# VH-VL binders against Uncharacterized protein B0228.1: the designs that were tried, part 25

Target 1, 207 residues: Uncharacterized protein B0228.1, of Caenorhabditis elegans (q09220)
Amino acid sequence: AVVTPSIENHKMENASVTISKVPISHRPRGFTAGSDSKKLAVQRFKLLISDFLSDAQLSKSIDVAAVGMHKGKSMDDILDDVYTRLRRTLSTKQISELAKAQKGLVEDLDEKSAKLVKARVKRMIVYSFDPAAEQIHKYATRPSMAFALIAETINERFVGSVKDLIRDVLTPKEYDIFRKHYHPHIFKLDNIGNNTEAVRTTTHETF
Key: E = the ipSAE of ESMFold2; O = the ipSAE of OpenDDE; V2 = 0.75 times the mean of E and O plus 0.25 times the DockQ between their complexes.

## First folded at step 13 (VH-VL; framework fv_masavibart)

Design E5 (from E1 with heavy chain S56Y Y102F, light chain Y96W; at its last look DockQ between E and O 0.03; V2 from the best seeds 0.00; counts 0 for: pae E 18.8 > 2, off the site)
Fold by OpenDDE, look of step 13:
Structure E5 (fold): chain C 207 residues (1-207), chain A 121 residues (1-121), chain B 110 residues (1-110)
Amino acid sequence: as target 1 above (207 residues)
Amino acid sequence: QVQLVESGGGVVQPGRSLRLSCAASGFTFSSYWMYWVRQAPGKGLEWVAVIRYDGYDKYYADSVKGRFTISRDNSKNTLYLQMNSLRTEDTAVYYCARGSTFYRSGAFDIWGQGTLVTVSS
Amino acid sequence: QSALTQPASVSGSPGQSITISCTGTSSDVGGYDYVSWYQQHPGKAPKLMIYEVSNRPSGVSNRFSGSKSGNTASLTISGLQSEDEADYYCSSYTEWDTLVFGGGTKLTVL
């Protein structure tokens, strides 16, 4: 009798964080060539969110996301699709880094708490991109338009808002531990100006 | 087999109306952007109208805007073109064409054989 | 909407390579990679030969190739055959979400 463990779907109480739907008002007039828009999206992602992935990995991930958005898939499903694809293309080094981060998170928080923190972070990302996904589904009639809208969405203001949201939904302890293990290489949680100081301190001790 | 079959063409007088139909078979009709393209006798191709897979978005050429209406019934796998206030310049073979899925690429990989519409006094 | 500019006619001998140009603007051919090419034989429906500038559909000969530079797209047919004699049309989407065709090019195989 194989006891299928009933995964009790703990209904996390939807704290209705009224994320003010920033109306992406303006149909982006003057979309640059589709290839340029995608490149821009990749660059902005690397600059503002994470430089953990290669350009090729990001490009492919954006393709998956764009197609998913066009199809009207949920952002949760899109992220899962992206993750599934990405897992197949990660380098040994990348896998090792992720494993190390995960291990550290679990050691500091325990397994249950670590899982909850990751879930909350994912949720905040999903909610933040939902408006963009909806607009792409409704108004982007070409892949180039989807890429352009993604690129436009990935800006300093938006990324800052997402970071703030993550900070707000985590306890200070959880945030510090998450930051300790996933920053700065996997997730750029600090403002761009502060990352130059962390690189300087590691070079002086080895000599 | 993937196929598009146009019908409803004929001879009509100026100012009259005509409705074209395109029956689709052999593919998931509800997943594709669908197009009408026309060709006047001895002339080139002209885009007429396009409709998104779910019917939400419709676009028209300026030459037919306000007179023609594109629609679809996904349950019947059928595309329609309602043509009102027909003009002599609307005389053409009208083709139904299949576009891409989910996004509008402007590439038509499947065409019907066309139906002739003649507008003459 | 102004049609994309194609030469009215092009000719070549069997085995030669010919190129058909399609010139638009930065608002269509130059602005987007959504250029398609169609072949049409007399009394027949058009057939898709190239999509998105350089992609070939399944079943289209590798003798057909597409490219783009600036506001001009090009269809190249290598190893010209008698069966290639047809009208060829380019198309492109515009910044206004409209589709525009070229005027067509008659290819004669000599």
Scores: ipSAE 0.045, ipTM 0.651, lowest interface PAE 3.5, mean pLDDT 85
Fold by ESMFold2, look of step 13:
Structure E5 (fold): chain C 207 residues (1-207), chain A 121 residues (1-121), chain B 110 residues (1-110)
Amino acid sequence: as target 1 above (207 residues)
Amino acid sequence: QVQLVESGGGVVQPGRSLRLSCAASGFTFSSYWMYWVRQAPGKGLEWVAVIRYDGYDKYYADSVKGRFTISRDNSKNTLYLQMNSLRTEDTAVYYCARGSTFYRSGAFDIWGQGTLVTVSS
Amino acid sequence: QSALTQPASVSGSPGQSITISCTGTSSDVGGYDYVSWYQQHPGKAPKLMIYEVSNRPSGVSNRFSGSKSGNTASLTISGLQSEDEADYYCSSYTEWDTLVFGGGTKLTVL
């Protein structure tokens, strides 16, 4: 059966109409003028979403996602493909950190509630990114063009909207517990613009 | 002391309007989804409307869509229901209810005692 | 959308266990884990007894439990007492962003 939460549809329908053209408010770490779009996507992912994965792991994950989006695969299938390839490359430390986070979530909730929390988070990610994946499929004639569109999709406004949906689908207690065990090293849950005014900068114009 | 108090009910003719108010106290009103639920005499519960904690998202039952408007003023800790083009089938006790979570869960942990709206003659 | 189906009435003797069913579709009870149960005594506002299928709010007796299988949710009351005599309603979200209640079940304690 089809599950369609109203809150996700409202934000995603607005976000899915176009990929944002607004420049990021500040340059991510390691970003340089004229760099590859995939490097930009990696840098924006690390800035806005997660430092948990290495550059190599992220680069490979973006390759898998770009091919899947170019072929028009569903976001569910794309995430499964990415995870399938990632799990063999995770370090012993990364595996231990994921296990510790899961254990903490179960201890502070119960096993049933922990499963529901993770399922709700995944559902929000899928619904949020699925319309953007459809835009990438429509406009990216090659997988390499998908990198530029992915980088443009990973911006403060869009990622912030996804984080807001995750918070909206969890109770305050569930959210605090999820955040306690996953934020910031596995999954960044605070918006960069909300932390300080000093984090926000204008983009440099090149010529 | 968490409390919801409805007001504005009364007897009105079909086709007229009423505005219901719900005064909230003892909790952070602006953090909660708020609901209206009604119960016709001798009948069951019927959900009427819901509004998001910041007022942005609003949803209505088909039976009232286009006639009723839910709103809130977070600076006054007050929820409203504007009821236009009233019909005899709108006769009910109207309850104000607080959502049990900051997200839309469909569970209402705090209820007012209700205000009666009678639409007759 | 669709009303949830509950039996109109159930009865039991003190100390007995009873179960009230709430049947919907894959578009509501079957598709979501947002089933709630409410108890209502005559002339009173409803009281939340169970939320998200099986969770009890603070202050609700563990004699009340909830479960779901397929499109049917169940409220089970063990150790029936006279004060359990009331109307009971289930509710669920639907895939159309609406909430739907069951028609209610009158529980009589003999």
Scores: ipSAE 0.000, ipTM 0.430, lowest interface PAE 18.8, mean pLDDT 80
ESMFold2 (binder alone), look of step 13: mean pLDDT 93; pTM 0.948

Design E6 (from E1 with heavy chain W33E; at its last look DockQ between E and O 0.14; V2 from the best seeds 0.00; counts 0 for: pae E 13.8 > 2, off the site)
Fold by OpenDDE, look of step 13:
Structure E6 (fold): chain C 207 residues (1-207), chain A 121 residues (1-121), chain B 110 residues (1-110)
Amino acid sequence: as target 1 above (207 residues)
Amino acid sequence: QVQLVESGGGVVQPGRSLRLSCAASGFTFSSYEMYWVRQAPGKGLEWVAVIRYDGSDKYYADSVKGRFTISRDNSKNTLYLQMNSLRTEDTAVYYCARGSTYYRSGAFDIWGQGTLVTVSS
Amino acid sequence: QSALTQPASVSGSPGQSITISCTGTSSDVGGYDYVSWYQQHPGKAPKLMIYEVSNRPSGVSNRFSGSKSGNTASLTISGLQSEDEADYYCSSYTEYDTLVFGGGTKLTVL
């Protein structure tokens, strides 16, 4: 009687981390077509998230994101679209820096763990932008509105929340290793020394 | 068939008013932004006005701002352009055009045949 | 708003490729990927040929293509045919949620 060992399918309980949706209180009230909402979004992104990309690269990325959000694409798909476009425009230096960061991450965590860390980070970004994407899909009937909403979403509070979320979903060791290789040039994880030059609020003309 | 048909054009004196209509058929009119574009005789295209699908938002070219009013009746599938204080420079073929669904992409995929407005003393 | 800059006229022989340029600023053509191209035959309404810089509507020939570099968008017509003789207009969205057209280009097929 050959006792076939019952492979107990350990159901990996997907711990549904109920990430409390930070209500983006952005009531679409008064979407003023700002003279430079897109630029503002670029500036805020560069200031608060990453200065790794050029203004032109960021501008184009925001275009792709805004259009994707309006069309109701998933944030995951939007990020993939942005990445696909961006990959074609990266400089040799940028490619080298990314490769270096990736190599370092893999050396410290191994390939599998590095991949998981990156996936978790991506998920947190996706999760954080989902509310904004939904609002843009519902209310942004003009490009300027989409850009304005993106710009408004990218603020110190929001970025801080995203950073905290990333920190919370990674182990301390994973976070330190991730920070070591991707901070400060690729991701601004520390609020230390950010000369918050007052991103001059571009005067929104109320139409 | 998707169609736009303009009407209401004619000859008017300066300072007078005229109302243009655009009848839409073959598509869900209430789902699209609608536009007026004009073309003076022998000249290029000029954007005039846009109205949101629900009529809640309107924009005008500087050249017509304060004089023209864009409106729509979704129950009648009709777009309107009220033109007041007409000037000789307003002389043009006026086209109604359909924009993208729910989003102002700046692309007009459907055009009417146009209606001629002539402002002359 | 100042019109986008187009050449007044371009010409080509049947079978050739021609390009029409549309130059704006960083506040319109250079700032957004919302450039459209229209074809207009004499006495007819304009027809959308390209939207969002490089996309073709259904029913538009693959001979028509669009691109953009910096503040200049381009319409390329390959394999020029006699029926392509028309006026061509570019347009762009602006930062003020307005639209601006180019001055138009007359294409002559020789």
Scores: ipSAE 0.275, ipTM 0.697, lowest interface PAE 1.4, mean pLDDT 86
Fold by ESMFold2, look of step 13:
Structure E6 (fold): chain C 207 residues (1-207), chain A 121 residues (1-121), chain B 110 residues (1-110)
Amino acid sequence: as target 1 above (207 residues)
Amino acid sequence: QVQLVESGGGVVQPGRSLRLSCAASGFTFSSYEMYWVRQAPGKGLEWVAVIRYDGSDKYYADSVKGRFTISRDNSKNTLYLQMNSLRTEDTAVYYCARGSTYYRSGAFDIWGQGTLVTVSS
Amino acid sequence: QSALTQPASVSGSPGQSITISCTGTSSDVGGYDYVSWYQQHPGKAPKLMIYEVSNRPSGVSNRFSGSKSGNTASLTISGLQSEDEADYYCSSYTEYDTLVFGGGTKLTVL
């Protein structure tokens, strides 16, 4: 940016035409900033997306994501930053589970097709989360608001829509093979209403 | 031109109260997070409190939580610090500082010159 | 909530480069890029020198630079000059929505 930090941006001075606050609907009512909001985001992630990672691993990943969103990084760059940090904390058991899933995907598809399937899944995640990241960048003035907005974004309706999009971007065969090797241990692909059996979230972190 | 001016400092007895004011000019006050930072004589900087641009969130250092209240009146371009149950350890120069949504968090690009609060028996 | 560790003092001669360290934890310096550096001359208000780890505000000499590795942020002053003699403070936002300052470093120019 060419704007000097010590000089007020012209848009910032025009209060009648500026967006001066985050819409209240994007901040969880009854939640306080900080540790409570991040804890909720971890709990929702484990419930709706994956219980493969530990609470500590998820907490750090959310920290990295919140920083990236504040800096206005693209969702692609944010995911790369999270992955880079997360790799250094994975247990031997977690690494083995990921390797086994990848090996199975390659065996059932082939190496080139497996790579394309994972790229398309990543692209759909980026496409779906970019608007939320932009909103956090534009409106969140502190990391605590970013945690609250992240927790709000991770809800059953939105996550279900992302899962539907992933299904739609893959052929039925590609989806069935991806699901066979990743669901539910690494990535939950069913919506909560599709399965009446309980999933032990604590034991799934250690596989 | 962009300016912060603190007032309301003085000498008070332990257990008493003081209210500090910070008058802002030369910028759109309602677009900025505002901070109080203090510095005891011969000591380093200590963050005291922050308030969001719309007043919706307030955060305090543990050393003042429950005793101090930060507030703002955007119609008067004024930031306040209500200091109750003052202790000798609260003796410091109190600075008003501007945060910026451009920086996203935690950087203070404009500071006042401070107001001295002395708490002595 | 973690205090940031700075050396109590650093000294250098005119023309030299010096570096001031600021060590925190993964809950502040290590986990976030919200590290700032302030210069304070005696009797004056602090002045922002570096924000967001490595960015320099307009009007701050390019002799000042910032960086971070792991949990440690660094302020580097190249081409040291007599007017650089001051106290220097780092600060960071924390995961608890608080701000912490380092204890300060007195820079003496010999």
Scores: ipSAE 0.000, ipTM 0.455, lowest interface PAE 13.8, mean pLDDT 80
ESMFold2 (binder alone), look of step 13: mean pLDDT 92; pTM 0.941

## First folded at step 14 (VH-VL; framework fv_masavibart)

Design G1 (from be2 with heavy chain D31R W52S R56S, light chain E55N; at its last look DockQ between E and O 0.02; V2 from the best seeds 0.00; counts 0 for: pae E 13.6 > 2, off the site)
Fold by ESMFold2, look of step 14:
Structure G1 (fold): chain C 207 residues (1-207), chain A 122 residues (1-122), chain B 110 residues (1-110)
Amino acid sequence: as target 1 above (207 residues)
Amino acid sequence: QVQLVESGGGVVQPGRSLRLSCAASGFTFSRYAMYWVRQAPGKGLEWVAVISYDGSNKYYADSVKGRFTISRDNSKNTLYLQMNSLRTEDTAVYYCARGREYYFSDSAFDIWGQGTLVTVSS
Amino acid sequence: QSALTQPASVSGSPGQSITISCTGTSSDVGKYDYVSWYQQHPGKAPKLMIYEVSNRPSGVSNRFSGSKSGNTASLTISGLQSEDEADYYCSSYTYSSTLVFGGGTKLTVL
């Protein structure tokens, strides 16, 4: 269950969307033993994910991602690597919760539509992280620098952008159903633009 | 009988505000997404806004974003549209409508009210 | 004005079949199977005739059928009757999670 619990890697057309690029120093702040940056990255990931995954599970997932980004692997390959390793650490309760969410998604959507929804969500995760991963590969000289850059990248604004993209590439029906089964126990899908706030402000004007 | 009844329409000047209500009866209101659709005199239908069954998600047409607010009170079986900064182009009959599917937005609209007229003129 | 293009009017004689087109883009009609059709008689609220391209709600005559091909949805009315004289609107969702209507088609029964 890398960020999204997707088993299907169906190819979807990429929509052209703009994600802010990380302004990067080649020397991260606060680096001492590398562990402080990873701890921060773990806490930053929880802005997107609820406490569904343990700190240890997140820490391992970030290790796999940081190495992959440093090596310049595609985000698709990175997410597959992370999921493959993470699956071996899931508790029976976590597996049951993921299975319940998947079953609910299929029940409320047909099998075909459920697969398309999950593929679109995964595609938006990939799209959101690809530019940041490219910058990390270009500028991080060591995997430990990748931790710091990941932590800087995954802030409230970035997480908000990911949530906005997920909402925008699904129909409101698809989003309501996805949210019903995955929020809040697997993903935190709250966003500034998801309620009355969208009428009073826009995401760009709020930021 | 399943029924939607709009109220709160009237004549207002540009720049003013108006609040529409839609009273629902004969069905479990809290299970349905609700919509506002408008129709200018002699013109076609224009979708205005949708609110999810529990009020957690709201979507608006570009023409009204930032000016209109959809809301609901499930304890009163009532849908609302707060319309601020009204323009002459907002002159229309405003319909409330019920989404066809339980719990989800953006299906077809199977129950419509009779509409309430909003006239925005100097 | 409307994102979906419908003919302004169509006409037919009783007993004939007629088809009303609704042309969008690959970002709406061509992408989603959430096309609906509404009938509106003068002074009345719209009535849902077809949802999800081709499904009829309970109580809608089987003389009404829907289909789509590419970016164009179609409403077909067979066995045309005088009470079918009305305005007809199509609707579809878009990629941006919004809903659009066609401009409407006035059906005249001769």
Scores: ipSAE 0.000, ipTM 0.510, lowest interface PAE 13.6, mean pLDDT 79
Fold by OpenDDE, look of step 14:
Structure G1 (fold): chain C 207 residues (1-207), chain A 122 residues (1-122), chain B 110 residues (1-110)
Amino acid sequence: as target 1 above (207 residues)
Amino acid sequence: QVQLVESGGGVVQPGRSLRLSCAASGFTFSRYAMYWVRQAPGKGLEWVAVISYDGSNKYYADSVKGRFTISRDNSKNTLYLQMNSLRTEDTAVYYCARGREYYFSDSAFDIWGQGTLVTVSS
Amino acid sequence: QSALTQPASVSGSPGQSITISCTGTSSDVGKYDYVSWYQQHPGKAPKLMIYEVSNRPSGVSNRFSGSKSGNTASLTISGLQSEDEADYYCSSYTYSSTLVFGGGTKLTVL
């Protein structure tokens, strides 16, 4: 009587990572002049995006985002619009850097896994900005008002939360590989406060 | 010259389908959100649908939602409106219109076609 | 969505100024500065006259001006001319990412 061990299908309870929606308390305070707000937004985006993009490119991207949010577009659509517009203005050097990062990611993870990692990262960005987008759509009466709200939304805490979400949604290996190819040249993924560059001396033990 | 030309209108029975086309010329079609607006005989304007510049986003009026489909072929500079389950109240001149702003859906239409008449009658 | 409310008709004499009102809600006209005005002559397609409450497209006469207060937008035509006789429609962006038109106003030049 060969007792076929009943493989108890341990239903891996998909731990629904309840991503706590960071309540963005956007009470529209006094709207600074649209130009100043936009400039502030550009500066704050630099907390996440490296000098890979010029201020002009960031400014234009923020324009697209602000208008999109104001009009109630989905964040996915907004990101696609931003990307579409941005790619038309990229220098050869910028294109090369992006290609290099992508190639590296694919080499380390393979094409399928690389695509999934990018998709997850995008989702986290979308998730993080969705509340802000909703508020902007709800309260902004003009696109220029969206700049102020965007600027108010993007702060060190917010950026930190986005970075944390990206880290948490990826496996440690995926995150390390993603960081290897995208940080710091494209994305700033390190926490502002933890400058502890642990020099992981990878002792390549040449066995 | 910037131009929109609608076609595909005609007389149809209730419940039938019809496909409208709008040919664009004189501008970069793929940069603009496109719209359908209709006007029943002797009545006012009614917004019908919008499609984003790349076709990725679509919105519909409640009156046509689930029955009409807006689409576009940027390679052909053509906008389409597939109309299914047509009703008598769908009788109207159908206009295609261009959104004023690049890449975004707009609240203003700066270019209009001359329209094509759709008559739904039993 | 319910159409924006416009007067069915307005009239004026040549050289006069007339105003057409467009009343919406806090979810459209009152929410956004995305009110447009269109002129339509009989048997013709609509023509954009005003966008975003008060902006004129190129080629539109400076006799046409737009404003908004609360949930009501207004189109003012100064120095009324015979050629201004037409139907006028307002539109507004809505909270639901749709557009709504007014019922239209017939302008007669006496």
Scores: ipSAE 0.014, ipTM 0.587, lowest interface PAE 8.6, mean pLDDT 85
ESMFold2 (binder alone), look of step 14: mean pLDDT 91; pTM 0.936

Design G2 (from G1 with heavy chain F104W; at its last look DockQ between E and O 0.05; V2 from the best seeds 0.00; counts 0 for: pae E 15.1 > 2, off the site)
Fold by ESMFold2, look of step 14:
Structure G2 (fold): chain C 207 residues (1-207), chain A 122 residues (1-122), chain B 110 residues (1-110)
Amino acid sequence: as target 1 above (207 residues)
Amino acid sequence: QVQLVESGGGVVQPGRSLRLSCAASGFTFSRYAMYWVRQAPGKGLEWVAVISYDGSNKYYADSVKGRFTISRDNSKNTLYLQMNSLRTEDTAVYYCARGREYYWSDSAFDIWGQGTLVTVSS
Amino acid sequence: QSALTQPASVSGSPGQSITISCTGTSSDVGKYDYVSWYQQHPGKAPKLMIYEVSNRPSGVSNRFSGSKSGNTASLTISGLQSEDEADYYCSSYTYSSTLVFGGGTKLTVL
C-alpha cells in the first residue's frame, strides 16, 4: 500500500531537486563546472525521459522552457509553448508514431478514458515540475542561467519520483495500457536504477 | 570567411528539371538548418524550402510541394534543390541561406549566397 | 497575396526616423516572436537586420530597432542615412509550419 502525501504544505517533499536558491553567477553545489548545461539537459532527458525527439528538437524545446521559466510562466503554459513550437518540427514518422500510440490507447480503453489518462499524466508532470519552475524563475536572473538549473532538476531521483506519481494516479489496468502504447520509445516509464525496486516490498532471506 | 555560393541555374523549357547546388565554407555546415529563398525579377522574396541540420526534417512552400526536393550532403558541405516540372512562374533568382541558430529550423537567415538565376521559358 | 502586409514604399530625409510596418494575423505575427527583417540593396543579396522581433545581429547599427504590437511588427530606422535606401522585407513563422515574407517596402532617402 502506497500513500500519496498531501500537497498543500509539502512542495519541498515533491521537489527532491538540489537547485540552489542563489544566483548562478556563483557556481552552486550540484552543478558540473565547465560542462555545457544545455547539452547535459538534453543528454539527461534522453536517458531518463524520452529518446523520441532529436537533439535539435530537444535543444529548442529546452530553450523555450528556459525562457518560460525565467519569465515566470506556469508549467501548463510552458508545456503548451513547447508543444506548439515542437509540433512544427515533427517528422511524418514521429507524427504517425504518436497517432498510432493514441489510437492504441483509445482502442484498449475508449476515447473518454484515454483522454482522462493522458490528462492525469500531464497533471502529474505539471504538479511535479511546477515548484521547480517557480524556484528557477526566482533565482535564474537570465534565461541562460535556467539551463543549468533545468539540467540539475532532470536527475534520476526526481524523474523517478515523477514516474512513481504517474503510476500511483492511474489504475493498474490504465497504467499497463498506457505503458503498452507509449513505453519506451515515446515515454520511458521504467526507472533505470530502480526497475527491481519499482514496487517496494520487504523481503528478507534469513535461515 | 563564411560564404555560400549557388550554382546550377540556367534557361530551361517548362516541364524540365534543374538541380541547384549551394557550396558552404567557413563554418560548420552540419550544425545549421539551410534554406532556399527565391525572388522573381522585380518582385519580392519568397521562401521555398528548409532542411534541418541533419536532413531529418524538410518543409516546402505550397507552391513547390511535390515538385521540388531539398537535400544536403554534410560530408561535402553542400545544399541541393532538385526542381522538377518547372513552370514559368518558377523563374527567379534562387538564394541559399543559413539559419542563424545551431540545429533549429525556424531561425532567421543570417548568411545568404549571391543567388543563381533560373529562367523557365519556351 | 502576401501573408504579411507591408507598405509598398516609404520615404524620409537624412537624420529623420522612419517606421516600416508588417501586418500579419493571430496565427503568425500575433502568435509567435519569430519575426525577422531583411535589408536588400539593388542587385545584392538580403542582409539580416532584426531577428526575433527586436534583436540586432552583431554588426548591425543601433539605428535599427524592431517591435511588435498585436498582429503588427515594426522596423524603425533612426538617424536615416543615404545608405539605408533599399528594399526591406519582414518574415514570420506561421502556424501551418510555413515561412512567409512580406511583400517588401522600398525605402527612399530624399
Scores: ipSAE 0.000, ipTM 0.466, lowest interface PAE 15.1, mean pLDDT 80
Fold by OpenDDE, look of step 14:
Structure G2 (fold): chain C 207 residues (1-207), chain A 122 residues (1-122), chain B 110 residues (1-110)
Amino acid sequence: as target 1 above (207 residues)
Amino acid sequence: QVQLVESGGGVVQPGRSLRLSCAASGFTFSRYAMYWVRQAPGKGLEWVAVISYDGSNKYYADSVKGRFTISRDNSKNTLYLQMNSLRTEDTAVYYCARGREYYWSDSAFDIWGQGTLVTVSS
Amino acid sequence: QSALTQPASVSGSPGQSITISCTGTSSDVGKYDYVSWYQQHPGKAPKLMIYEVSNRPSGVSNRFSGSKSGNTASLTISGLQSEDEADYYCSSYTYSSTLVFGGGTKLTVL
């Protein structure tokens, strides 16, 4: 008699997390023509994504995103386009790492919960980039301008906000499990300023 | 071209066993969850089973649980359905289908085979 | 698992808009945004038309749209065309990590 544990329907009160729209106040400041805006964008994406992806892969992803934004595509469509292109270029090692992370997430949360977590994370990313995408669509007259605006949008504060949103939309347990499997190998989820906690190597001297 | 091709269907007597195969081509088979869906003649679609991309996780409809086994060989790009203790109500066209998203058991199937007919009749 | 409830048949004239409903429970359609819609022509395999309530796969006409309210999902087909005549099935993810289909709706274009 496999006692199916009666998962008590804890009425998770839909805490309507009022996601405060972080006003992207970034008026396009005069883009100095000389700086490789795309390179800057790549560097800034590394605040969120680990060395899991190569610079070339990031660069190409930014190309797809910039073009999509410029054309006024939805962020969902843009992410799908980026994903579609990226998956074609992934190495065996990269595929293995992604598979491992996903497997771990599913093992700890089950497939349904894992899927929901991923969906919420994706939604937060979309939500965060939507304002920028709208601005780029409105003001970028050239793809090169889109790169500049992307680079300007993605800063430490922005990345921090995205990380915070991800944390806030997940339960503590979900976040810990997500972090366990995706940080730091795929995503950098720790706050840029708190690098100090990694050194507590508790030398438990086994006496 | 992305393609799924079912095989192994036929006429069997109640209580007998049958094994279906689904050959995948044109995509990286090992990245996708795979599904079996069946359709009785003149009836609607019924979900049968799912297997994760690596075969580590399997789920079944209550109607087939304990009798059917889904499996896969990623080295052969092939999905299987072992059907034991077949009943007349198992008569259907059996479709293999691909989950839409990488590595996940998806709620949507974007690629379908043409199906293979299984007839259980005394 | 009880099938999702769909009307047995719906009809419309060319150019009209029609809606097909799919009613589930708080354990499937009402719980998750994982409702899909499939089109099936006679003697053919099903084709994915909508996923996750309202998303269209590449190559699917923008005439097809999906929505959900409470325990009921809806497929709307605008600008009805003769080629739209088919059976339509909804599906939903369930709390038990399974999938359930609707009973199907036959769409006739008059």
Scores: ipSAE 0.000, ipTM 0.520, lowest interface PAE 12.3, mean pLDDT 83
ESMFold2 (binder alone), look of step 14: mean pLDDT 92; pTM 0.944

